# VHH binders against Type II methyltransferase M.MthZI (mthZIM): the designs that were tried, part 1

Scores and structures below are computed, not measured.

Target 1, 355 residues: Type II methyltransferase M.MthZI (mthZIM), of Methanothermobacter thermautotrophicus (Methanobacterium thermoformicicum) (p29568)
Amino acid sequence: MKTTHRIYFKNSADMNELKDKSINLVVTSPPYPMVEIWDRLFSELNPKIEETLIDEEDGLRSYNLMHEELEKVWHEVDRVTAPGGVVIINIGDATRKIGKKFQLYPNHVRTIDFFFDRGYQVLPFIIWRKQSNKPTKFMGSGMLPPNAYVTHEHEYILIFRKEGPRQFKTEEERKLRRESAYFWEERNQWFSDVWTDLTGVSQRLNHKNLRKRAAAYPFELAYRLINMYSIMGDWVLDPFLGTGTTMIAAACAGRNSIGYELDHNFKDLIESRINETLKLSNEIVMRRINDHIEFIREKNGKYYSENYKFKVTTRQEQDIRLYYPRTYKKIKNNEFEFFYQEVNPKKERQSKLNI
Positions, changes and structure headers below are counted from each chain's first letter, unless a header gives other numbers; antibody chains are not in Kabat numbers.
F is the ipSAE of ESMFold2-Fast. E and O are both the ipSAE of ESMFold2, at different seeds. Each is the mean of both directions, binder to target and target to binder. V2 is 0.75 times the mean of E and O plus 0.25 times the DockQ between their complexes.
[cut] marks letters that were taken out.
Atom coordinates printed by the task and the answers are left out, and those that the model quotes come from them; centres of patches stay.

## First folded at step 1 (VHH)

Design o03
Fold by ESMFold2 at other seeds, look of step 6:
Structure o03 (fold): chain B 355 residues (1-355), chain A 119 residues (1-119)
Amino acid sequence: as target 1 above (355 residues)
Amino acid sequence: EVQLVESGGGLVQAGGSLRLFCAASGFTFSDYYMAWLRQAPGKRREWVALIYSGGSTDYADSVKDRFTISRDNAKNTVSLQMNSLKPEDTAIYFCAADFGSYRYPLDYWGQGTQVTVSS
């Protein structure tokens, strides 16, 4: 088994390298309009934005202009997404004072409107609640009503589907679909409309020209979404690749991927993260099986994995097959091929127990 | 009425020094973080230096080791010592105040003072 992963260092408002209807799943987090760290990026894309933010202090117009820049990318996402394909956008609203006026800028609303107006089915989506264990922070007038503000600590994982449910027409496709199934208890955990079990993290950036960004989403977030909404061999796109989390998760899940990133300085960081993840890839994938085995010990099911012979809860889990990337090869600048090995849960369990 | 009034700008030769001052009134100065920002013609405002209410400081990379921010809570002033000035430092410099919320933009802005560095 082999997967292909490509990075294009350019603005994803133009994705002419990609054919129409070639992408099965998009998983991405864009720059967030009205979040101050991103002001320079948006102003470089459209100098009018700097005028509206600074000279005019017009928050609404700035918000609209920033979204117009993102919508150039969403148009390309729409073009390249195949029928039945899924577009997943992690985005947070921004709280910000412009001039004398403080308000929330509802980025998720504008993003939903874009895809809904273009005929996408808006699927039940996930609130990612990043609860802090820090003391409660006070904002606005503090203890004095009515001018205090609610603490804003969540993001949205918006989920859109193009042109109805995906169809699987060939036996090969249907087999890959069955092999790509997830465990019953994973479904119950993952297909929840609020996620509170994933903390926000900041990735340490050690490249001289990189800026600290608002918390990138963790590997597990992307890994869940890729397993939830694609099958092995699918093409996953991230038009705002950043530090490479979606590409790395796609590799661990046996999916092909394409990423776009404007800042060429991310190249070395992404490759470093690939190498670090490869060292742990078997353990990452095997944890799904080990967690399942612990779960199923307390149940009396009548179905069995055909490939691994342990009990499963449902008939749909019988054909699950898991692979991990063992090695990779650089083909060209910014193009990688990954080579896979199937997990061996019995051997791995014995090895762990004997140590 | 809140006021932030900058002064001390002017024309200076590259390699020279200037000291900017900001006089604050109309709020409890010692409770606020104070900052200097700058805006070159046709460019966005960028932050330059920050001094916390407790006296700790932060600087933009472009001015580290050349600029020093300080405050005098008794006089309600904040200052910016600018050394080893470069033509790229040419800008209008603004004094700003923040009540201490790291999640929101700065609360008050001054009129600005022009600094021009000739090559």
Scores: ipSAE 0.000, ipTM 0.078, lowest interface PAE 26.1, mean pLDDT 84
Fold by ESMFold2, look of step 6:
Structure o03 (fold): chain B 355 residues (1-355), chain A 119 residues (1-119)
Amino acid sequence: as target 1 above (355 residues)
Amino acid sequence: EVQLVESGGGLVQAGGSLRLFCAASGFTFSDYYMAWLRQAPGKRREWVALIYSGGSTDYADSVKDRFTISRDNAKNTVSLQMNSLKPEDTAIYFCAADFGSYRYPLDYWGQGTQVTVSS
């Protein structure tokens, strides 16, 4: 097995490199409208936005213009997403004072409306409460009612499906789907509409210094979503690639990926992370196996994986196969291929036995 | 309290046979895979044979076709039938048990039994 990973350094409002209906899963986090660190980016895309923020102090108009810029990308996402494909957008609402008005700008509502109005099924989505060391609090009038402002501590992971459930018609497709399953206990952890066990770091726009920029979301967030909403060999798109987290998670999960990033200064950072993917993927696969073995000690599962010689909880887990890349190569500028191998139970157990 | 007690070691001439036994107690034997390992003087410990809880087996290349591991879940024993013995099979043989972790240390070890094969 091989995966391909491509980066396009351009505005993803135009993704003409991608054919219609070619993408199985989108996992992304855009710049957040009305969050102050993104003001410069949005104003560079549409100079009217700066005028509405500063000169007019018109928050509603600023909000609408910023979303119009994102919707250019969402139109391209819609075009390239295959039937049965899933679009996942991590986005936070903004609390902000413009002029004399403080309010929440509900980015998640506008994003849901875009896809819902275009016939997507809105699937149960996730409230992600980030564990931030420095949450922003807005006091309002303090202890005096009625002008209370609660602390805003969460983001959304919105989940949309195009044109109904995906079909798996051949035995080859069904086999690959079964091999892409996850463990029962992983499902129980991941299939919650509230995630509180993942941390994030705020992003800053900085054309002079990339070393301080953190990913929009942690690796584990992308990895869970990719495992939950795609199968091995699927094509995963991130139109706001940033530091490359979605691409790295796709590679670790045995999926192909495409990323768009406007700022070419991310190139070296992304390549550095690609270099470390071989070790990361092996560590993840071994962790998943050992976590399962610890879990099944308590569970005493009814079914058995002949592939890995351990018990599993459900019939659906019997065919799980776990792969990690052994090598990769750079094919050309901004394109990489990873070459995978399956975990070999004999070699792993022999290594343990030769203490 | 977990115990693994090996027996059946001794002196045997090359070409001969020997059967090792390991009696287990203190854990749910049928849930564990069992292994035999050996360590010759001046050499590193190496695995010899493995039998999974489901009954399938694996062998080191050096003993394949000559040694047979088996288990009796009713008696909580594992055995190693060693045929066509060679002087290079001389070692202390250890019984071990593990729940199935790939990377973690083995859960339980016996004290070992000496096997000596004379030319």
Scores: ipSAE 0.000, ipTM 0.441, lowest interface PAE 10.9, mean pLDDT 86

## First folded at step 2 (VHH; from o03 with Y102W)

Design o03_7W
Fold by ESMFold2 at other seeds, look of step 6:
Parts: structure tokens; sequence; C-alpha cells
Structure o03_7W (fold): chain B 355 residues (1-355), chain A 119 residues (1-119)
């Protein structure tokens, strides 16, 4: 098995490199409107935004203009997404004081509105609480009612589907879908509408890179979503690629990917992260197997995986196949091919003997 | 308390046959992979034969077609039929049980039984 991964260093408001209806899954986190670290980016895209933030102190107008810039990208996302395709956007609301007025700017509402008004089905989505119960700086009057404010501690993982459920019509498509299944216990953990458990896995994998780029979501977030909403060989798009997390997760999950990044200086960081993650790629996949083995030891599995010789909970898990990337090569300046190996139970049993 | 007790080892002439038995207790036998491993003097332990919880089997290339592993889940036993024995099969043979596939040491080991194949 081989996958292809391409990076375009340009504004994703124009994705003319991509054909209509060519993308199966979008997983991305845009710059967050009204979150201060993104003000410069938005103002460079539209200088009127700086005017509304600084000179006019008009938070609502700033918010609307920032979303208009993102909506240029969402229009291209809509164009390139195939029927039955899924669009996943990790976005946080902003709490911010403009002039004398504090409020929350509801980025998730504006984003939902964009896709809902264009006929997307809004699927049950996920509240991601980044394991911190500490107060934010925006408390209002503190202990004095009624002008105190609730602490804002979460982000959204919004999930949209284009034109109804995806169809798998050929036996080859259905076989690949069955091989791309996830374990029952993973399903129970991953398909929860509240996620509070992501920091630990992400910190174990690439902790230095994740902390250096705290605005990016962790590897495990992308990895779960890619496994949940795509099959092996699918094309995954991230129009706000950043440090490359979605591309790396797609590679580890056996999916092709395309990323857009405005700042070409991210190229070396992305390659560094690819190399570091590849050193751990077998462990990432084997963690899923080991967790399953521990789970099924406690539970009564009715079905059996001949591929890996363990019990599984459901009939749908019987044909799971797990691959990990061993290496990659550049075929162009910004294009990579990844080469895979299936997990080999005989080889792993032999490593147990070397105690 | 988990116990794996091997029996059936001994001295046998080259070309002969021997059957090893392993009696298991203290765990849910039908859920475990059962295996025979061996360790010759001065050598590392090696897999000989494996029987999965679902009943399929796997063998080291050096013993394929000569050795047969089987299990009896009703009696909690696993056996190894060894035919066409060679001096190179001389080793301590261990019964083992394992629930996992790779990241952990094998869960349980017996004390081993000596098999010696003379010329």
Amino acid sequence: as target 1 above (355 residues)
Amino acid sequence: EVQLVESGGGLVQAGGSLRLFCAASGFTFSDYYMAWLRQAPGKRREWVALIYSGGSTDYADSVKDRFTISRDNAKNTVSLQMNSLKPEDTAIYFCAADFGSWRYPLDYWGQGTQVTVSS
C-alpha cells in the first residue's frame, strides 16, 4: 500500500488545484475569529478588519468581516467535497473585550449557519474540553452578581455531511470499508459528544512539537476523526494545514491527503514532524491492538478476527486490517509518498521471546 | 493461582516420537493462546508451535510437518506430538499461555520438561 500527500503553500480561498467533488473528508482548524493571536492574519487578509478592531472598536463588524474571509475557504471546501463527504471543523468561540464591552463571539454558530444554509446535514458534534478547570481571565465582576461571567473552557468539533450518507456500491469498496473498521470499545470512546481525554496521548507522541504549536490540535484528535469518518485510500483535506497534524494523521491512518498553508516557512517543521512520527508509527497502531486485547480480556467477545487471531465484540470488526507507514519519499518539493506495512503478529510474537 | 505443568519429556532415539502434555489451571483456558517453546543449551528461547484460542495453529519452519499442537478446552490441556525427532530438537520444552499479541511478555510459563534426542 501507498498514499500520496501534497502541500500547497497559498491561500486556500483559491483551491483551483483540486477538482470538484474530489475530497472525501475535511479535517481542519481555521484561525479563530476574534481570538487576538489571529488579528494580524485576518488584518493582512482584509485591512478593513484592523480598522474595525482598532479605530472603530466595533466587535460585531470585525467578527463578521473575519468570518467573511473564512467563508471564502468554506465555499471552496463545499466545491471540492464529494457527495456523502464529511467536513469537520475544530473551532473555538472567542471571549473578548472590545472597548468597554465584553462578550462571547460565537464562531461555532456562524460556521454551523454557513453549512446548514447550504444544505449540509449537521451531525451530532463534539465538545472538546482541554483538560483545564482553571478560570479564564474574563470573570466580570467576580463574586458580585449579576455581571460575572461563566468560564469558557471548550472548543467545538463541528461535523457536517454533504448530500446524505455515503454509498459503497462495489465489493471492493465494501471490503475496504470493512478493513477500515474500528473496535467497538474505540467506537464507544470516540463517538462521545464530549471529549476530555486527548492531552495524554498527544503529549506521549510528539510532546515538544505539540507544545511549541499549542494553537494546533493534537495528533490524536485528527487521528480519531480520520478513522471515524473515512476509509483507507480516501482523500483528506486540511485547508489550514499549519504544522501538518492532519496530513501526518492521515498518513498514519492510510489515507491520502492535501493541505493548504499560507506560510511556506512551515515546510521544514512539517517534515521534521513527519520523521519524528514515523519513528513511532508501529507503536501508534500497536497501541490500538494492545488496548483491544486488554479490553476483550474483560469482556465476552462473540466474534473472531482471523487476520490477528483475537476475539472481537461485533461481526463488523472481524475484517479489521491495520497498517502503519514505515517510510516516505519526496516525489516533488511539496509532495510525498508513504509506504506501508501491515502489522505482523508472527514478528511481534518473536519480539516477546527476546526478554 | 495459575499453573502450567508439562509432562511427557524424556530420552528418545533419533527418528522416534514423543508426545508432550501441558495441564493448565487458574485461568480461563479457552480464552488463551497456548504455545510450546523450547530452549536448547546456549541458545535463545524460540517458538515451536502455537494454537490460538479459536483453534488455528502455527509452527516454526524447523518443526513444520513433524510436530502437531492440539488443545482440549474441556480438560484444559494442550499437547505437542513430536514425530521424526532429530538431535537438534533436544531442548527444554515450555508450555506457555498468552492473551495478548506482542507488547507484553507471555502471561504464563511452565517450568519446562527436558527432551533429549540421541543418535
Scores: ipSAE 0.000, ipTM 0.376, lowest interface PAE 11.2, mean pLDDT 85
Fold by ESMFold2, look of step 5:
Structure o03_7W (fold): chain B 355 residues (1-355), chain A 119 residues (1-119)
Amino acid sequence: as target 1 above (355 residues)
Amino acid sequence: EVQLVESGGGLVQAGGSLRLFCAASGFTFSDYYMAWLRQAPGKRREWVALIYSGGSTDYADSVKDRFTISRDNAKNTVSLQMNSLKPEDTAIYFCAADFGSWRYPLDYWGQGTQVTVSS
């Protein structure tokens, strides 16, 4: 099997490289309006924003202008998303003092409104409570009521579906769907409306001028969402690619991908991450197998995997097929093809023993 | 040495038109996005229009449908056609180039050309 991965270094407010209705899944995290580290980015996109933030100290107007910039991208996301396609946006609200006023700026509300107004089904979504030893706090009056503030410790993973449930019309599509199933215990873990088991990660970067840059979310977050809401061979889009996490997770999950990133300087970092991930690609998929084997020994499942002959809990798990990328080639500077190997749990178990 | 040289500015009555030009040298023009920004007296700079290396464009809302940015990669030029001009368009207009970092200030800037729109 083979997958294709393309990167466009440009503003994703214009995605004219993509045909209408061509994308099955969007997984992304935009710059967060009203979060200070993004002020320069938004002001460069629209210099009026610097005026409203600094000169006018008008938080509401700044918030609205920042969302207008993001909505240019959401319009393109809507255009390219296929019927039955899923759009997943990781976004956090901002707590911030502008002038004399402190408030929360509800980025998730504005984002939900955009897609809801365009007829998307808003699906049950996930509150991601990041683990933190010392969260950032706005204390207000501290111990004295009523001017103290609640500490803000979560982000949202918003989930939207276009034009109703996706249909699988050919036997080939239905076979790929069955092969793309996940284990029963993975379903129980992943399809929860609160996630507390994923941490933010600091990536150690050895590339000049990109040190201390972090991904918007960890690999595991993207990997879960891609497995939850797509099948092998699907096209996954990230209009705010950053360090490449969504593309790399799509590759590990056997999906094709397209990413947009304004900053061409991310090119070398993304390729470095691809090379690091290939060294671990078998381990990533084999961990799913090993965790399942540990689980099913206690559960005593009644069904068997047709492809691997271990026990599974449900009939829907019988056709699971797992692949990992073993090599890639660079077709162009910004395009990669990955080549896959199907797992062999018996052989892989033997080769991983300390010999 | 990188140079961006603007031309075509001047005085014009409200409702009139001007075309600005920017000649670029000293870098691989076709690899850069190009932009026009402007600064009115006593105000901060604001973006006006941009054009990607591939030819796609974006405009500030205040000038959309009145201004048109274009580029000629063979001649290393970018232009801004400004129609239906308003007194609020009075500013120094700057040509700028950026490789795609989306940081402020942009990689390269011209010296600017004055556009004055009279009531």
Scores: ipSAE 0.000, ipTM 0.090, lowest interface PAE 24.4, mean pLDDT 84
Fold by ESMFold2, look of step 6:
Parts: sequence; structure tokens; C-alpha cells
Structure o03_7W (fold): chain B 355 residues (1-355), chain A 119 residues (1-119)
Amino acid sequence: as target 1 above (355 residues)
Amino acid sequence: EVQLVESGGGLVQAGGSLRLFCAASGFTFSDYYMAWLRQAPGKRREWVALIYSGGSTDYADSVKDRFTISRDNAKNTVSLQMNSLKPEDTAIYFCAADFGSWRYPLDYWGQGTQVTVSS
């Protein structure tokens, strides 16, 4: 098994490299309108935005103009998404003072409206409350009413589906679907509409300009979503690739991927992250298996995986196959192929004797 | 209290046969896979044979076609029939039980029984 991964360094408002209806899953996090670290990016895309922020102090107009820039990308996402395809957008609302007005700017509402108005089914989506090891600070108002402002602690993972449930018409497709199943207990954890077990950790960047612009979600967030909403061999798109997290997660999950990124300086960072991830790729899959075995010991499942010689909870888990990327090679500039290995229980039993 | 008690070890001539037994108690035997492992002097411990909770078996290449593992869930026993023995089969043989964890020490071990194959 191999997968293909491509990066285009350009504005994703134009994704002419991609055919209509060619993408099975989008997983992305755009620049967040009205969040201050993104003001320069949006103003470079549309200089009127800077005018509305500074000269006019018109927050509503700034918000609308910023979303208009994102909607150019959402139009391309709509064009390239196949029927039955899923679009997942991680986005946060912004709380901000413009002039003398402090308010929340509801980025999730505008994004939902875009896709809903175009006939997508809005699926149950996820509130992501980032876990922190630091004490929570009160960022709202003080002790005097009535001008209270609550602390804002979450982001959204919005989930949209185009034209109804995807169909699998050939036995080969249905086999890949069955092999792409996840464990019942993973489903129970992942299919919550509130996620509190993931942190939003910004990665250390070696380039100062990239550090200020990068907003990254953790590998595990992308990995869960890719496993939940695609099958092996599917094409995953991230029009705001950044540090490459979605591409790397797609590779680890046996999916093909395409990413768009404005800043060519991300190229070396993405490749560095690919190498780091490959060193740990077997352990990522092994943790899933170990967690399953620990779970099923308590549950004592009713069904059996002949592939891996362990019990499973449901009939749908019987054909699970788990692969991890072993190596990759560069095919041409900004294009990669990954090569896979299936987990091997016999080798793991032998190595276990040395713990 | 979990116990795995091996028996049937001893001295045997090259080309001969020996049958090892392991009696298990203190856990739900039918839920575990059972295994025989061995350790020769100066070597690391190695898998010899496994029998899964569902009854399927697997063998190390070095003993394939010579050794046969079987289990009796009614009596909570596992056995290893060892035919065509070679001097390199000389080792301490351990009975083990495991729920199928792939990365952690096996759940339960016996004390081992010595098998010595004379040339």
C-alpha cells in the first residue's frame, strides 16, 4: 500500500489544480476572522480590511470583509468536494474590542450559514474545550454588575456533508470500508459532541515569521477526524495547511492528501515534521491496539478479529486492518509517496519478553 | 491466586519425544491464550508455541512440524507434544498465559520445567 501527498504553495481561493468533485474529506482550520494575530494576513488579502479596523473602527464591516475572503476558499471547497463528501472546519469565535465596543464575533455562525445555504447537511458538530495544565485565569469582568463578560474557552469543529450519505457500490469499496473501521470504544470516545481531552499546543517554530502566523491543532485532533469521516485511500484536503498537521495525520491513517499554503517557508518545517512522525508511527497504531486489548479484557467482546487474534465488541470490527507508514520518498518538488506496513502481532509478542 | 504449574520435563535422547503439561488456576482460562516459551543458557527467551482462546495455533519456525500445542478448557490444561527432539531444544520451558497484550510482559508465568536433549 502507498499514498500520495501534494502541497501547493499559493492562495487556496484558487484551487484550479483540483478537479470538480475529487475530494472525499476536508479537514482544516482557517485564519480566524477578528482574531488579532490574523489581521495582517487579512489586510494583505484585502487592504480595505485594515481601513475598517483602524480608521473606521467598524467591527461588523471588518468581520464581514474577512469572511468574504474565507468564502472565496469555501466556494472552491464546495466545487472540489465529491457527493457524500464531508467538510470539517475547526474555527473559533473571536472576542474583541473595536473602538469602544467589546463583543463576540460569531465566526461559527457565518461558516455554518455558508454551507447550509448551499444545501449541505449540517451534522452534529463538536465543541472543543482545550485542556490546559496551567491554572485557569478569570478573563471576564470583575465583581461589579451588570457589565459581565464570561471567559471564552472553546472552539468549534464544524461538520458538513454534501448531498447525503456516501454510497459504496463495489465489493472492493465495501471491503476497504470494513477494513477502515475503528474500535467500538474509540467510537464512544470520538463521537462525543464535546472534546476536552485534547490540548491546543502551538509547536515551536524555527522561523520567527512562521511562529507568529501558525495556528495549529494537535495531530490527534486531525487523526480522529480522518479516521471517523474517511476510508483508506480517500483524498483529504487542507486548504490552510500551515505546519502540515492534516497531511501528516492523513498519511498516518493511510489516506492521500492535498494541502494549500500561502507561505512557501513552511516547506522545510512540514518535511521535518514528517520525519519526526515516522519515527513514532508504529507506536501510534500500537497504542490503539493496546488500548483495545485493555478495554476488551473488561468487556469480553462477542466477536473476533481473525486478522489479529483478539475479541472485538461488534460485528463491524471483525475486519479491521491497521497500517502505519514505514517510509516515504519525494517524487518531485512538494509531492510525496508514503509506504505502509501492517502491524505484526507475532513480532510484538517476541519483543514483549524484554520489557 | 494465579498458578501455572508445568510438568513432564526431563532427559531425553535426540530423536525422542516428550510431552509437557501445564495446569492453570486462578483466572478465566478460556479467555486467555496459552503459550509455551523457552530459554536456553545464554540466550534470550523465545516463543515456542501459542494456542489462542479460539483454538487456533502458531509455532516458532524452529519447532514447526515437530511440536504440537493443545488445550483442554474443561480441565484448564495446556500441553506441548515435542517430537523429533534435537540438542538445540534443550532449555527451560515455561507455560504462560496472556490476554493478548502486544507490548507488555505476559500476564502469568509458570516456574519452568527443564528439558534436556542428549546427543
Scores: ipSAE 0.000, ipTM 0.430, lowest interface PAE 11.4, mean pLDDT 84
Fold by ESMFold2 at other seeds, look of step 5:
Structure o03_7W (fold): chain B 355 residues (1-355), chain A 119 residues (1-119)
Amino acid sequence: as target 1 above (355 residues)
Amino acid sequence: EVQLVESGGGLVQAGGSLRLFCAASGFTFSDYYMAWLRQAPGKRREWVALIYSGGSTDYADSVKDRFTISRDNAKNTVSLQMNSLKPEDTAIYFCAADFGSWRYPLDYWGQGTQVTVSS
């Protein structure tokens, strides 16, 4: 098995490198409208935005203009997403004072409206509650009513599906789908409408010309979503690639990927993360196996994986196959191929028995 | 209390046969993989045969087609039929059980039974 991973360093408002209906899954986190660290980016995309923020102090107009810039990307996402494809957008609302008016700017509502109005099914989505050690920023009058404010502590992982449930028409496709299953206990953990077990990570960049991206999320967040909403060999797109987390997670999960990133200075960081992740790739998959064996020892599963010779909880888990990327090569500028190895339970047990 | 008790070892002429038995207690036998391992004087312990909880078997190359592992989940026993024995099969043979983790050491071990093959 081989996967392909491509990076385009350009504005994803134009994704003409991608054919219509070619993408199975989108996993991304855009710049968040009305969150201050993104003001410069949005103003560079549309200089009117800076005018509305500073000179006019018009929060609503600023919010609308920022979303119009994102919607250029969402139009391209819609074009490239295949029937039955899934679009996942991690986005937070903004709490912000413009002039003397404080309010929440409901980025998730505007994003849902975009896809819902275009015929996507809005699927049950996830509230991601991030652990934070930072002080509450906007308290209003604090302990004095009625002008105090609720602390804003979560983001949304919005999930949209294009044109109904995906169909798997050939036996080859159905076999690959069965092999791409996840364990019962992973399903119970991952398909929850509130996630509290993942922390957002701030990154410190050593290069003076690089900027921190507020939209960074941990590897595990992307890895779960990719396993939940795609099968091996699928094409995963991130139009706001940043530090490369979605691409790296897709590679570890045996999916192909495409990323767009405006800032070419991220190139070396992404390549460094690819190399570091491969050093641990077997252990990423082995953790899943070891967690399953520990779980099923207590539960004593009813069904059996003949392929890996362990018990599983459900019939749907019987054909699971687990692969990990062993090596990669750079086949041209900004394009990588990953090469995979399936875990071998016999070889692992034989190695364990010969001391 | 988990116990694995081997029996059936002894002295046998080259070309002969022996059948080893391992009686298990103190755990849910049908859920465990069972194995035979052996250790010759001055050598590392090596696996000989493995029988999975589902009944599939696997053998080391050195004993393939000569040895047969089997299990009886009703009696909580595993056995090793050893045919066409060679002097290099001389070793202490251990019964072991493992739930299927891939981490050494295996969950349970017997104390072993001596097999000596003379020619």
Scores: ipSAE 0.013, ipTM 0.531, lowest interface PAE 7.7, mean pLDDT 87

## First folded at step 5 (VHH; from s44 with Y104T)

Design a3
Fold by ESMFold2, look of step 8:
Structure a3 (fold): chain B 355 residues (1-355), chain A 119 residues (1-119)
Amino acid sequence: as target 1 above (355 residues)
Amino acid sequence: EVQLVESGGGLVQAGGSLRLFCAASGFTFSDYEMAWLRQAPGKRREWVALIYSGGSTDYADSVKDRFTISRDNAKNTVSLQMNSLKPEDTAIYFCAADWGSWRTPLDYWGQGTQVTVSS
């Protein structure tokens, strides 16, 4: 099998390269309105924002203008998302003092309103509690009531579905769906509405023209979501590609992907990560297999995977197939193709036995 | 005008000792917390030691039991005694002063003094 991955270095407020209803899954994290590290980006997109932040010290107006810039992208996301498609947006609220006024700016509410008003089904979404990416702490009046400010320590993973559940009508589609299943024990871990097992890590950028992106999410977050909300061969979009995490996760999961990134300076970093995808994907797939083998040894599995000659917990796991890219090639126009090999746990097991 | 001037930096062999000084002017020294921070080549700036206006002290885990911060309110100076130095302690050391507010960055910073620990 083969997947295709395309990068467009431009503002994703215009995604004219993409046809209507062509995307199965969106996984993204935008710049967060009112989070200070993003002020310059938003001001470059709309100079009025700098005026409202600095000259007017008008937090509400700044917040609204920043969201108007994001909503240009959300309109394009709506246009390109196929019926039954899923849109996942990782976003955090901002706590911030502007002038004399401190408040929370509820980015997640504004984002939910956008999609809900446009007929999307809001699915149960996830609160992602982070430890190493703590939000700004505000002391307020310290120990003196009643002006207390709690520390903001989580982000949201908002999940929206367009036009009802996706249908799989052909046997080929149903087969791909069955092959894209995940293990019962992975489901037990992933299907919580509060995630505390993923730590956010600040990205260190060595290039003086690049800025630290406080909202970057770890590979595992994207990989988990892509496995939960898509099947192999699906098209995954990230309109705020950044360092390329969603694209790399899609490649590791056997999905096609498209990314938009305004800052062309990310090109070399993304290409470097693409070079390392082959090793990363193999390690992840092997870990999933090894974790399953350990799990099922202790559990009395009632079903069997003929593909891999081990027991599984449920009937739906019987047809799981896991692939990893063997090689890739660079295509014109920031386009990459990955070529896959199905995992072979027997050969890997034999290699370990020679220790 | 507030001034914080560090001195006492230099080259020291591993296992040796060095004492840094910071002379402060332009504010009511006894009302301020004083701190030492450091920045090693290629690393982010990190906190080393803090001495409160009341004399209590606090240290980063990496230096506790090796470094001692002290202050002299009569002379408007703060010092850092550094013992059992390691090559990893090589950095520019900064003196800082703060009113004691927990909501804002430290109020004042010095220009720093280089400490180099040879192995």
Scores: ipSAE 0.000, ipTM 0.066, lowest interface PAE 29.6, mean pLDDT 85
Fold by ESMFold2 at other seeds, look of step 5:
Structure a3 (fold): chain B 355 residues (1-355), chain A 119 residues (1-119)
Amino acid sequence: as target 1 above (355 residues)
Amino acid sequence: EVQLVESGGGLVQAGGSLRLFCAASGFTFSDYEMAWLRQAPGKRREWVALIYSGGSTDYADSVKDRFTISRDNAKNTVSLQMNSLKPEDTAIYFCAADWGSWRTPLDYWGQGTQVTVSS
């Protein structure tokens, strides 16, 4: 098994490198409209935005203009997404004072409207509870009613599906689907509409310019979503690649990936993280295996995986295969190939038996 | 109380055969992987044969094609048929059971039975 991973350093409002209907899954987190760290990026894309923020102090107009810039990307996402494909957008609302007016700017609503109006099925999505770094920033009148404000401490993981359920028509596709299944206990954890077990990360960056443009979600968030909504060999797209988390998660999950990143300064960081993928993937696969074995000891499952010689809870888990990248090579300046190895339970058991 | 009791060891001439037995009690036998290990004096313990809960088997290279592990889930026994024995097979042979946790120490061990192969 081999996967391919490409990076394009350009504005993803134009993704002409990608064919129509070529992408199975999008997992991304855009710059958040009306969140201050993104103001300069949006103003560079459309100078009118700086005028409306600073000179006019018109929050609603600024919000609309910022979303118009994102919608250029969403149009390209729609073009490249295959029928039955899934688009997942991690986005937070913004609480912000412009002039003398404070309000929430509902980024998730505007994003849902875009895809819903274009005929996407809006699937049950996830509220990601993450603690704020500044829980008292917008308290309003504090302890005095009625002008105090709730603390905003969640983000959304919005999930859209294009043109109905994906179909798997060939035996090869159906086999890959069965091998790409996840364990019953992972399903129970991952397919919950509220996630509280992941903390947002602040990544230390060596370059100060990169700090201003890094919007990191944790590796585990991307890894779950990729396993939940794709099969091995699928193409995963992140039009706002940033530090490369989605690409790394796709590689660890045996999926191909494409990322777009406007800021060429991320190149060295992303390539460094790609070099470390082998270490992360091995650890993740071993953790999943060990966690399952411990879970199923208590559950005493009634079905059996001949692939790995352990019990599983459901019939659908019998054909799971777990792979990790063993080696990789650089094909072009911004293109990488990973080469995979299936886990070997016999070698691990033999190591245990020689005591 | 979990018990694994080996039997069938003894003195055998080189080229001969022995069959070891292990009787298990105190746990749900059919759910466990069973193994035979051996330890010669002054040597590190090594595995020789493993039979999975699903019935498939694995063997160490040094005994492959000479030894056969089998299990009887109705009688809660595992056995090791040892053919074409060599002096190098001289060791204490242990029956072991493990639920199948990878990278976890084995769950249960027997007392062992001596196998001595004389020239």
Scores: ipSAE 0.013, ipTM 0.522, lowest interface PAE 7.2, mean pLDDT 87

